# Designs tried in a protein design chat: VH-VL binders against q9nrl2r1430to1533. Part 4

Target 1, 104 residues: q9nrl2r1430to1533
Amino acid sequence: GGVHELSAFEQLVVELVRHDDSWPFLKLVSKIQVPDYYDIIKKPIALNIIREKVNKCEYKLASEFIDDIELMFSNCFEYNPRNTSEAKAGTRLQAFFHIQAQKL
Key: E = the ipSAE of ESMFold2; O = the ipSAE of OpenDDE; V2 = 0.75 times the mean of E and O plus 0.25 times the DockQ between their complexes.

## First folded at step 7 (VH-VL; framework fv_iluzanebart)

Design c1 (at its last look DockQ between E and O 0.12; V2 from the best seeds 0.00; counts 0 for: pae E 5.3 > 2, placed apart)
Fold by OpenDDE, look of step 7:
Structure c1 (fold): chain C 104 residues (1-104), chain A 122 residues (1-122), chain B 107 residues (1-107)
Amino acid sequence: as target 1 above (104 residues)
Amino acid sequence: EVQLVQSGAEVKKPGESLKISCKGSGYSFTDYWIGWVRQMPGKGLEWMGIIYPGDSDTRYSPSFQGQVTISADKSISTAYLQWSSLKASDTAMYFCARQDYYDSSGYYFDYWGQGTLVTVSS
Amino acid sequence: EIVMTQSPATLSVSPGERATLSCRASQSVSSYLAWFQQKPGQAPRLLIYDASTRATGIPARFSGSGSGTEFTLTISSLQPEDFAVYYCQQYDNWPLTFGQGTKVDIK
């Protein structure tokens, strides 16, 4: 992507991180906290990883950036039951993301 | 202000028992893990184990499992590290430290006691 | 256990110069990495947690970077009070483990 797209991705990541429901997604899941996580989730990702990719200009298309964000949510919903705090937070954050992503 | 104050230096002989203490203040003692770290003379830091005073959940490093006992008395905001039978090789500085977690994960030491020097010699 | 390896063992730097310290993990620890400073006769002090977040009260000249298995602590302009031993520590998996330390001394 161009400079403008890079800036847009960066800004969106900042907004996601600052959101109240970002806490499940800020970092990769801890092996200590969730020992079986990586047995289930094969493509782990988090906002800090996505931010790093943005900073390194690894996203050439908006669709690539969106795919990573959607993967992040997909992982959350795959591992966490619907009634968990993580899933609920993910649902709200994803809704926010979908609104913001329309600007990309 | 968060503070961890440890008991004073100890001079012991091999075979003796020992229990040193770490008192926390300035925060909710039952809401944070307390860890113990060994530092032998002129050497690096070694994680020994941690305890959650709220429910006494205790985790040990494999290297120290069965070698020491970690406990806590939340009524007086104090954590303990004890040996049933000291060895000369237990001579070291022992630090207690509060272990905080960020973002529902991670165990890093944000506040440390001043250390307790334990000397074991015949 | 995850083995943390620091390099170099000793780093000699002049005041005002940049110091770069390396910490390598035997397997990925994600961003669950902290840096500590220890001066002679003192307890360690937390500098950085989550690989790149400065602890409260830590000067801006200290910065951490990296993820996975490679991490770096940078002191942009070494001050007299920065001469000390620095340790990295992973908290991604049990048991928690420290690096062996890097001594930063005056050149």
Scores: ipSAE 0.019, ipTM 0.716, lowest interface PAE 4.5, mean pLDDT 91
Fold by ESMFold2, look of step 7:
Structure c1 (fold): chain C 104 residues (1-104), chain A 122 residues (1-122), chain B 107 residues (1-107)
Amino acid sequence: as target 1 above (104 residues)
Amino acid sequence: EVQLVQSGAEVKKPGESLKISCKGSGYSFTDYWIGWVRQMPGKGLEWMGIIYPGDSDTRYSPSFQGQVTISADKSISTAYLQWSSLKASDTAMYFCARQDYYDSSGYYFDYWGQGTLVTVSS
Amino acid sequence: EIVMTQSPATLSVSPGERATLSCRASQSVSSYLAWFQQKPGQAPRLLIYDASTRATGIPARFSGSGSGTEFTLTISSLQPEDFAVYYCQQYDNWPLTFGQGTKVDIK
């Protein structure tokens, strides 16, 4: 994939960040605000970290990029009950991601 | 190259308002927390608070809550520290600093602005 | 809040000698401890994070150790450019707090 894949990763992250339902995923969950989060979630990740990994060319395969995005959603669903605003936002953003990921 | 460039020195009178700035470049400005640190003359470093410019999530040290306002304008990659009414005791050097997010292990400051000297005197 | 206490307040050391700076937290901060160097008229510079990890570009003569409540910064062979004030900072809990500093002077 080369340079075209890296541009596609960057474009997809930008679209995810711009999406109205990105608000739970923009940055790592605050240990100060949510002290028990890191007792439960062992591989924390967020869109800002994924974007930095794209900027540093750390993804060699599209599957690696997709795995980080899916980990982000999996963490959300593991920590947050289904009826929370966070989980509902995650469901909608994940659906959007699956549509856009067809470009990869 | 990551840079934080602060506005120039200020000489003010008690009761005046002031807004100082910190412009970030060389990185994704909205993806990192920006904090403000006070250093009174001859004294150590004091954390004042921090903002995430991506969503304006803002946190204050209890000692500074209600004393200053921290804000950001992400369209120009700039964070701000402002006072509605300065006091002589606000005389200090003020630094902005970026929190490193690349390494998910904690809230330490990896890049610092050059500082803005604020002098408040009658 | 977590009080960070540094000792000594001033440390007089000859160039080429070892400097040992201590930082104590009023409660455990695990390994969430950073060290900064500040020279007169300059912004602080990050030296160490996670108690013992050197920041990019920091010479190997700087080393950090400790966990919990007791931390140490060691400068193994002091250079002329190392005469400065050193601060520890905990980032385990809000509010983020600094120690009051240790000044390393020429003996």
Scores: ipSAE 0.170, ipTM 0.770, lowest interface PAE 5.3, mean pLDDT 90
ESMFold2 (binder alone), look of step 7: mean pLDDT 91; pTM 0.923

Design c2 (at its last look DockQ between E and O 0.03; V2 from the best seeds 0.00; counts 0 for: pae O 11.9 > 2, placed apart)
Fold by OpenDDE, look of step 7:
Order: sequence, then C-alpha cells, then structure tokens
Structure c2 (fold): chain C 104 residues (1-104), chain A 122 residues (1-122), chain B 107 residues (1-107)
Amino acid sequence: as target 1 above (104 residues)
Amino acid sequence: EVQLVQSGAEVKKPGESLKISCKGSGYSFTDYWIGWVRQMPGKGLEWMGIIYPDDSDTRYSPSFQGQVTISADKSISTAYLQWSSLKASDTAMYFCARQDYYDSSGYYFDYWGQGTLVTVSS
Amino acid sequence: EIVMTQSPATLSVSPGERATLSCRASQSVSSNLAWFQQKPGQAPRLLIYGASTRATGIPARFSGSGSGTEFTLTISSLQPEDFAVYYCQQYDNWPLTFGQGTKVDIK
C-alpha cells in the first residue's frame, strides 16, 4: 500500500543519492553558476526536491515518482551536451534507476 | 575516410525558401551529431545547431531557433539546413561539421564540410 | 549562453616565434574547450579538443592549456602555414559557442 510505496520511493532516492553519478542531481542548479539554466529548463527538479516530496507523501502513484525522476534526467540531457560529464553521469544513473524502478 | 560534402552555392532573393544539404560518408552517419555553423562575410564562426541523425534529436542556438530548420535523412546519410523565407542578412557561408558522439571525450567538430555559400540579394 | 572571448583580436608574429592566444569563458566550461584553425577560403580545422589534446595529424608545435574559464593556445614556433584565424569553442553547455576569433598574421 501507500506506506510500502513510500518506503520503496524513499529507499530508491537514498540509493540514487548514494550513487557515484548522482553529483549533477543532488540539488537544483545555481542561478549564479548557470544564469541561463532556468531560461531553458522550465521544470527544474533534483534529488533533494524529490526526497522532500517523498517525505511529504506527495507521490500517490509510482508513476508520479518515476515521472519526476525521468524529468530530472530529461532536464540534464536537455541542458548538457551528450558527452559532458553531467550527461554521462546522467546516463549511468538513469540506467541504474531503470533497473531499480522495476522493483516499484 | 570521413567526408562531409555539402551542396553547391546558392543565389537567392529575399523571401525565397532554401534547403541546403550535407552528406556524410566514411563513418556511421547515425552515431555522430551533425552541426551547422554560419560564417557571415569577413566574420567569425557562429554555432547554429546540431542534429543527431539516429533519432533526429535537434538542438538550436537561441539565435537561430525558429529562424532555420535542421533535419536529417539517415537513409541517405544527409543533414539539411533550411529557411522558409530568406533575408539578405542570411548571406553567409554555411558549414556542416561532425561532432563526436557520447562515448568520445569531446563534443567538438572533428570533420567539416567544404561549406555552402548562400547569397541573398534583391 | 556561455560567452567566449578571445584575445588579442589580431596577433602579429614573425615566423619562428612563439604565438600565444587566449580564450576566456564567461563561466567555467571545465576542459570542454576546442581550438580551430581557419585559413582563407577553407573550412575550419580542429586543432585541440579537451582543452589540451591535439587532434590527429596536428603538429606538436600546437598546444592547448587551461581549464575552467581561462584557456591558451600556443604555437611554439610559427610556421608560414600557421598564419590564419583561430577560434575557441566551448562544448560544456548548450548552446555551444565560439569565440570571436584571433587573427594571426605576419609581423
């Protein structure tokens, strides 16, 4: 049920955060460091935001949780050239996520 | 040998449409981004945008977004740059160039076409 | 976008002398920086990628250095065929952007 799903989401977020390739996704991009980021990315999201949503039980369906995670990766690939460190990290992390998400 | 061969020079009038081409050979066309670069007479290089032929993922420079259309036909290893309505200010040399794909260390243009000169005048 | 600024606009150097070209990024581009050479009437040619790696076939006299926001292209001993315009380009973030170029001509 909802409690089990919440635990699963929480655990998955923990695993994502602990992953070596999570560094581009831990927190929202700084406007100071990347002034144009939010001109391009209209739905910014990061693992800390997703974690908060999990903690607040804002995800009623697994699909909603998955959508946010996929959005996070989509944003990365939209803003970063394919062979940048961020994009490469994102690719690996997304692959990891897809495997783990099968458990949801 | 990797080669990018572009279509010939164009002489057009303002308001006319145009589609120029860039054909790749000597490599797996679908695995590398193809970019377009504008160089106005006596000026520098301007990145216009790129396309990944395999899935047609296309990225534009904000300066060229909505001004041109980049496309590709991977069945014939060809990328395209087109205008619906040319302006005199579109007069320039246009280069296509290959960029390394994901597994490479750089997103740099390692091979270039010979360029297509587009002249737009009344 | 990340603005790439090259200096000087024109660099006059004698054959055999060292040429040093600068490229500055408005924000860090890590090492995702390439250098291109363009001769009159020709397409650009890749010289350096990853800030410091020479492309295949590029003479050893060409070297790139730097990271973050400051980059340098050095031609240790300028040869007659090296007189051209040089461009830097970042590929760290969209949109990809070129510097405005440095013209290297004969002193």
Scores: ipSAE 0.000, ipTM 0.647, lowest interface PAE 11.9, mean pLDDT 91
Fold by ESMFold2, look of step 7:
Structure c2 (fold): chain C 104 residues (1-104), chain A 122 residues (1-122), chain B 107 residues (1-107)
Amino acid sequence: as target 1 above (104 residues)
Amino acid sequence: EVQLVQSGAEVKKPGESLKISCKGSGYSFTDYWIGWVRQMPGKGLEWMGIIYPDDSDTRYSPSFQGQVTISADKSISTAYLQWSSLKASDTAMYFCARQDYYDSSGYYFDYWGQGTLVTVSS
Amino acid sequence: EIVMTQSPATLSVSPGERATLSCRASQSVSSNLAWFQQKPGQAPRLLIYGASTRATGIPARFSGSGSGTEFTLTISSLQPEDFAVYYCQQYDNWPLTFGQGTKVDIK
């Protein structure tokens, strides 16, 4: 939306990045390290990309910002089985995000 | 504006150590990979390796693994390329370059440093 | 290791003419292919990524095409500033590799 919403997006992304469970989401999964990831995940996204999109003012609506964050979690749960460290971190960070998103 | 500024030219003898630097500015340094590329005199470009400064995840080309050390100090937005013992065959131009993080593969170079000429001779 | 082979090694062309540069990969790299321009004494400059997407600020006379193993860079109307060496680079698999370069020289 307006300038107020853009500042709130930045603040929320900073909080997500600083959370202990952000480690699976900071950067895109490497195709070299995990060759089959992009065969399964067709819309990859990570916190560094979302932060850059906020910095470039690419989100027009709060819903677009929220959709990218939720896509990030959905990708994690699609690729990683429930019992993995990645999926567990995703569950905890998503819960934190839902609490912080109420401030938007 | 995104900039990568490298340390100045070096003239060395075989057996000496050397550490050259690449300082990033105008972007979030810890959010992008930094790669190193060698260009021998009159030759093409060779990828040496890459580092993600936030967690120091470092990957080497097989032909350079064990030959150089790639490192970073994120507190000063600087990546390094280091030799413990230079050889005459290390004479080359060395570039640092940033990897675009938005691409799904993430490994093409969008911004380049100006290069550091290293000359190793007796 | 994916070997990138560029042809021709040198391309002599007059200003205003079309230049066509080829890059072949020893195995499929999908569309994970970039093109760079390098002038003497300068760092390489990104022209094309994703085989066909122009980088920001690159003139429309530069276009890329191809996928899999065969790729082409076309300069539709060569300008004096376009005489340089051009490199392709695959970023599909480790190690990342460059072609040996094509020098575009004035005829």
Scores: ipSAE 0.006, ipTM 0.642, lowest interface PAE 10.5, mean pLDDT 88
ESMFold2 (binder alone), look of step 7: mean pLDDT 91; pTM 0.925

## First folded at step 8 (VH-VL)

Design d1 (framework fv_iluzanebart; at its last look DockQ between E and O 0.09; V2 from the best seeds 0.00; counts 0 for: pae E 8.0 > 2, placed apart)
Fold by OpenDDE, look of step 8:
Structure d1 (fold): chain C 104 residues (1-104), chain A 122 residues (1-122), chain B 107 residues (1-107)
Amino acid sequence: as target 1 above (104 residues)
Amino acid sequence: EVQLVQSGAEVKKPGESLKISCKGSGYSFTDYWIGWVRQMPGKGLEWMGIIYPGDSDTRYSPSFQGQVTISADKSISTAYLQWSSLKASDTAMYFCARQDYYDSSGWYFDYWGQGTLVTVSS
Amino acid sequence: EIVMTQSPATLSVSPGERATLSCRASQSVSSNLAWFQQKPGQAPRLLIYGASTRATGIPARFSGSGSGTEFTLTISSLQPEDFAVYYCQQYDNWPLTFGQGTKVDIK
């Protein structure tokens, strides 16, 4: 069960990373690129961090994994207006995630 | 074609003031940051600071904060680097460069001026 | 500030040979790393950004790799016009910082 879930998390992260709309989420936002980002977003997260947590077996439950992914998207939508490329990408990627998450 | 053209070489004495310029063309000057980079004789590149001509938002390297002033006149697509009182140690080549910040591309310099040589000696 | 350290200081290579340049960051800069080429008497020229993306007009023999703290610029087959000084630059955190440069000269 746990090993199977871990493998499922790994596979899902791989699929998210390979998705065309993953570019806003691959790594933490640069302090230079977005100077005020960390003044607004208090719980930053990205796919590379989530992947690391998966590799370290830090997720005991699927809900914990899903929470981090949802946090990643919520951060995006909190900071980026709806008409931005980042928000649009996030919307599509989140939809993809929700479909894949049903398999967990 | 994107182009940055800098003012000519300067020969100054310690204590003198100086203002050198960098004129951009071939692109929307107000939409891109302009940075200044120092290169002392035979040495490497040093980032000095950067300005966004659109609103004159300016960022300095701590090493150059208070030592120089970076400004811009968007009406003539020109950025400036100036000293109130030059030192011999300010002798160097100074480059201006455009930094691309589009679609999270980052703060790297994609186009450079030809450089302005500043020589300060008594 | 993030200190960028390049190695070696000088790299002597024969035309047609492979050149490998190293750039290390004192802390992670993710993939926010650019490479520049500077020839004598000229301004630097952008080669690579995002650690591995070749700038427009840059020959395919130039490639960048790495992430975090370790980065590499590779010239697969050195051409006569490639003898120059190469700089890495991080743009992950203020202030922007350059490496001290690697001089590639002819063996």
Scores: ipSAE 0.023, ipTM 0.704, lowest interface PAE 4.3, mean pLDDT 92
Fold by ESMFold2, look of step 8:
Parts: C-alpha cells; structure tokens; sequence
Structure d1 (fold): chain C 104 residues (1-104), chain A 122 residues (1-122), chain B 107 residues (1-107)
C-alpha cells in the first residue's frame, strides 16, 4: 500500500475507537480479571495494537488490516456468549466496520 | 520518539496535598497503560499501580490501595499521581513508565519518565 | 503476590569479565520477565523482556535466559559503563513486582 492507503487505515481505526461500542476492544483483555481468556483465545488482538501496527506501517495489504479487525470480532464472539454486553457491542461495531470498509 | 516527561521536584510539609504529573509524547497516549513506581532513598523499585488513559481503567498494588490516587487527562496526554495528605514516609523518587501491552507476550515497562523527587519534611 | 528474589546483592567484577545475575520467582512466571538497568541518578532502562529478548539498542553483551522460576542476566564482557543496579521484574500476574536489585561494582 501507499501513503493514501495507510491514511485510510488510520482514519478507519480512529472511527472504530471513537464508536460508542468500542469499549470491549480498546485494549487486550486482562489475564488477571479473565484468567481463562488466553486459554481459549490463541490470537489475541485489540484496537490499540491494530492502531500501532498502522502507525508502524506493518500492514502491506488492505486484506491484512481487514483480517486483524475481523480477528478482533471473531475473538469476541468466540469467548463471549451472544447475550453478553460484549458480544452485543461487537455485533454493532462490526456492522459499523463493514459499512466503513466498503468505502475503501 | 517516545518520551515521558515528569513534573519537577517537590518539597512539601506533612499534611499537604500534592499532585505530580507525567506527560507522554511520541506515541498514542490512550493506547498504553501508564504505571507509577516508587523508589525510596537507597531502596529498590516498588510498583504502585497503573492506569489505561483510554478508559481510565485503574489498578493499584495492594500496598498502595487507598494511599494514592492515579488519574489521567487524555486531552493533554498526562497521567497523575496524587496524595491528599503527605507523610514524611512519602519521601521518595517517583517514576512513571509506559507499560507495553502491544503484543501478547507481556506487560513490561518499556519507557520511563525521568523521575520526580518528592521530599516531605518540616 | 509473586516475590522476586535477586542474587547476589552486590557483585564485584573486573572490566572484561563475565557477570552473572540471578533472579528467582516464588511461583512460575513463564517467560514474563524483564530486566532493567538503573545508573546512579537516572531512570531505569529496559534491557531484556520475555526473559531473553534484548530491547532495541541494547548491546549484544547483555543476554537473558531462564523460564518458570529461575532467570539469569549475563553481561559477557563487563564495560566501565555497566556500573549500575540491575532489577528483574515479573509481569505474569498482578501486582507487578520487582526484585530487590543487584548492584554491580566495577573494579
């Protein structure tokens, strides 16, 4: 990707962070508060990590960026039952992401 | 370049309040935990607690719970450590440090502030 | 909480010699261990994280090893600028804890 693509990734991740439903995804889940999380989730990721990868130009393809965002949601749905506040927030944020990603 | 710049040295009397600061620059301030570490004169390092400025999630070492308040103002990229009533035993060097939570391999302090010397005496 | 114990308290080593510092955890911390250097009047500096990974800009003479409860920092050829106190820190469980430090005296 070029400078314009990296700016688009930055804009999208900023919009995700600012979204009201971003609260479960801002940082990695606490091992102390949720001891079994890392026994279940093998590829943890969060918005702060994705944002830093954008800042360091670590994404070579848009698909790599999209894959990390989708991994974040997949982890949420794998760990959290559908009726939890976390899963509901994930559903709404993912829907928002799909709309914004089509504009790329 | 990641930098943590702390407020200057303080000379206080017992019973006074104090709020010291730690300003982060060169990175996304809200995306990393900021921890506070005490070093009493001639002694080792003691973890006091941490805050995630993005959502103000704040955690304290049991030894410091109720003794200090950790806070942050993300609009100015600044974390704070404060006492409501200082004691002579609070005389120490206080460091802020960015806690790396970037990868799944761990939580360690990658960048440190220069330290703030707090002296509490008559 | 996890108690980190460092040995020796003071290590006297001639320049050019190898220094070996030990850190023991009261329970397993896996590889979640960091080493810091603190020179007089300065803030600590990260040397090693993940028990064995050198932080950016750290000279190759510094190396870390170990896992579980036993860890070692090795300085393969001690330089005059290596006079400092060295701390280990576990980050496997909260509260985060430091060892009490090993002072390296350079002869």
Amino acid sequence: as target 1 above (104 residues)
Amino acid sequence: EVQLVQSGAEVKKPGESLKISCKGSGYSFTDYWIGWVRQMPGKGLEWMGIIYPGDSDTRYSPSFQGQVTISADKSISTAYLQWSSLKASDTAMYFCARQDYYDSSGWYFDYWGQGTLVTVSS
Amino acid sequence: EIVMTQSPATLSVSPGERATLSCRASQSVSSNLAWFQQKPGQAPRLLIYGASTRATGIPARFSGSGSGTEFTLTISSLQPEDFAVYYCQQYDNWPLTFGQGTKVDIK
Scores: ipSAE 0.020, ipTM 0.699, lowest interface PAE 8.0, mean pLDDT 89
ESMFold2 (binder alone), look of step 8: mean pLDDT 91; pTM 0.923

Design d2 (framework fv_ustekinumab; at its last look DockQ between E and O 0.49; V2 from the best seeds 0.00; counts 0 for: pae O 7.7 > 2)
Fold by OpenDDE, look of step 8:
Structure d2 (fold): chain C 104 residues (1-104), chain A 122 residues (1-122), chain B 107 residues (1-107)
Amino acid sequence: as target 1 above (104 residues)
Amino acid sequence: EVQLVQSGAEVKKPGESLKISCKGSGYSFTDYWLGWVRQMPGKGLDWIGIIYPGDSDTRYSPSFQGQVTMSVDKSITTAYLQWNSLKASDTAMYYCARQDYYDSSGYYFDYWGQGTLVTVSS
Amino acid sequence: DIQMTQSPSSLSASVGDRVTITCRASQSISSNLAWYQQKPEKAPKSLIYAASSLQSGVPSRFSGSGSGTDFTLTISSLQPEDFATYYCQQYDNWPLTFGQGTKLEIK
């Protein structure tokens, strides 16, 4: 398609994906690597899913977008103990998100 | 809308190599796992494996491990399933299918290609 | 591997009938169960996921229930377009496995 200016949601997702601490969140957790993940997490979500929703214009309100991002972090902290690399990365990325979300 | 379009029917002989394709459109191709399913004539569905086009991460069924190879070309949003040496027993319909994500545990398939019929006979 | 057994393997019914298809797993799969519909010479179509969640665009006459090992697909009032083969699939453990299918034919 043509070249278009990214929306605020699109831009923020790009920034989240490019962040050094995005690695736990780029795609859904593998059941092979984490066999019990989906027994615990009932609403799995990841940045690629959120990006797709943005691309499809499924977010009518900024609050809906923010809710999905917060769900993503909530899932991480629900499953991962605080001392894990995933939780630590999530903590940093969430802090970054909260700052950037002020632009919305 | 989400679409998976597969390559045309193949007629091969045992020992020949084959590579069939599945082109995705209407969604971010690199963001969804893509699976392959075999259906032998008049039979049920057999899971072959899944591949993540974003990084080519793969999961194979033990029954198909080493028998087939999944790959992708992201530049044309196309996934491939290939055999190095076909057997008569490979005769079947082969489907590609997208794995759903949101609000599910994944590993079920929400969109399917139309299938590619592979016939292997001497 | 987890074996999925559907019952019956085939059944005949009439338009308007209530139809029930069962899928049994060889071990507990929680709610990680999907249902598909396949018409002759067509690709499977997703109906149900997570045992009871209706796929978008699927008529409300379709419903899924169950957890653990026993699952049910119900068509409350059979329509002409519902005659097809139905498959269940577990995604609780690798490898993914399907039931053998239930062929729903017109009486």
Scores: ipSAE 0.017, ipTM 0.678, lowest interface PAE 7.7, mean pLDDT 91
Fold by ESMFold2, look of step 8:
Structure d2 (fold): chain C 104 residues (1-104), chain A 122 residues (1-122), chain B 107 residues (1-107)
Amino acid sequence: as target 1 above (104 residues)
Amino acid sequence: EVQLVQSGAEVKKPGESLKISCKGSGYSFTDYWLGWVRQMPGKGLDWIGIIYPGDSDTRYSPSFQGQVTMSVDKSITTAYLQWNSLKASDTAMYYCARQDYYDSSGYYFDYWGQGTLVTVSS
Amino acid sequence: DIQMTQSPSSLSASVGDRVTITCRASQSISSNLAWYQQKPEKAPKSLIYAASSLQSGVPSRFSGSGSGTDFTLTISSLQPEDFATYYCQQYDNWPLTFGQGTKLEIK
């Protein structure tokens, strides 16, 4: 890692947040709204947490950053059936991420 | 440095409207839940509700539902608490507070504003 | 609602004393408990989160313990700046609720 990787992580997170399909991933799923979520998902993560980790330079390797992003999608697909709005948004955003991440 | 700066003290009459503010700085305003807490004179703390500035997702305590309105203007990193018609029983200190989402399965308030004293008297 | 009951409601102690404050939840909240300190005319400050994790900048004389329904805040050697009101708060479920407070006064 270096300055170019940190700038690339920031740029990619900004692009993910701006994407129309980011709405399920902006913040952690509410335990109040979705009471059983944390019984099923044991490693929760969201874009706001990932962006804060980028801002604090907590990612030392691109693989660490990519792992958190992929965990975010994996959680979505584990909790949500494939025909839900959340899972469909996740599929489209993940495809977008894979295209942008090829540039890293 | 994370700061939450609230608007100044207010003296109002019953039936008047009021909107108080909480300006956040030193952090990503849209990435943290922001909560409001009431403290009546000589009493403990009551959770009013929380709002997520990133998408305006808003959750009220049942006892405050319909009594106040929370809102944000993320372009100026400011949250609001609003009454359409104040009652004398609304006299209290009102705090805004940021929720931390780090290192727990839930959320707690890690930074608090200085408070806004609202006095409603006939 | 999850009720949070603190004990005692007030406590008199001397500088150097070991102080314990308890907090009981009406149902299990796992470790989803925070402690706050509030001095007169001041906003609350976070002391402890996740039942036992010290907030950054909090002196090590403060400690928290417990899980489930029974929690304690301990001050191992009371200092003059520690005279305040202490609140516990659960964040396991909605609505978020606070204990009624424990006022720690100089003897």
Scores: ipSAE 0.087, ipTM 0.746, lowest interface PAE 6.1, mean pLDDT 89
ESMFold2 (binder alone), look of step 8: mean pLDDT 91; pTM 0.925

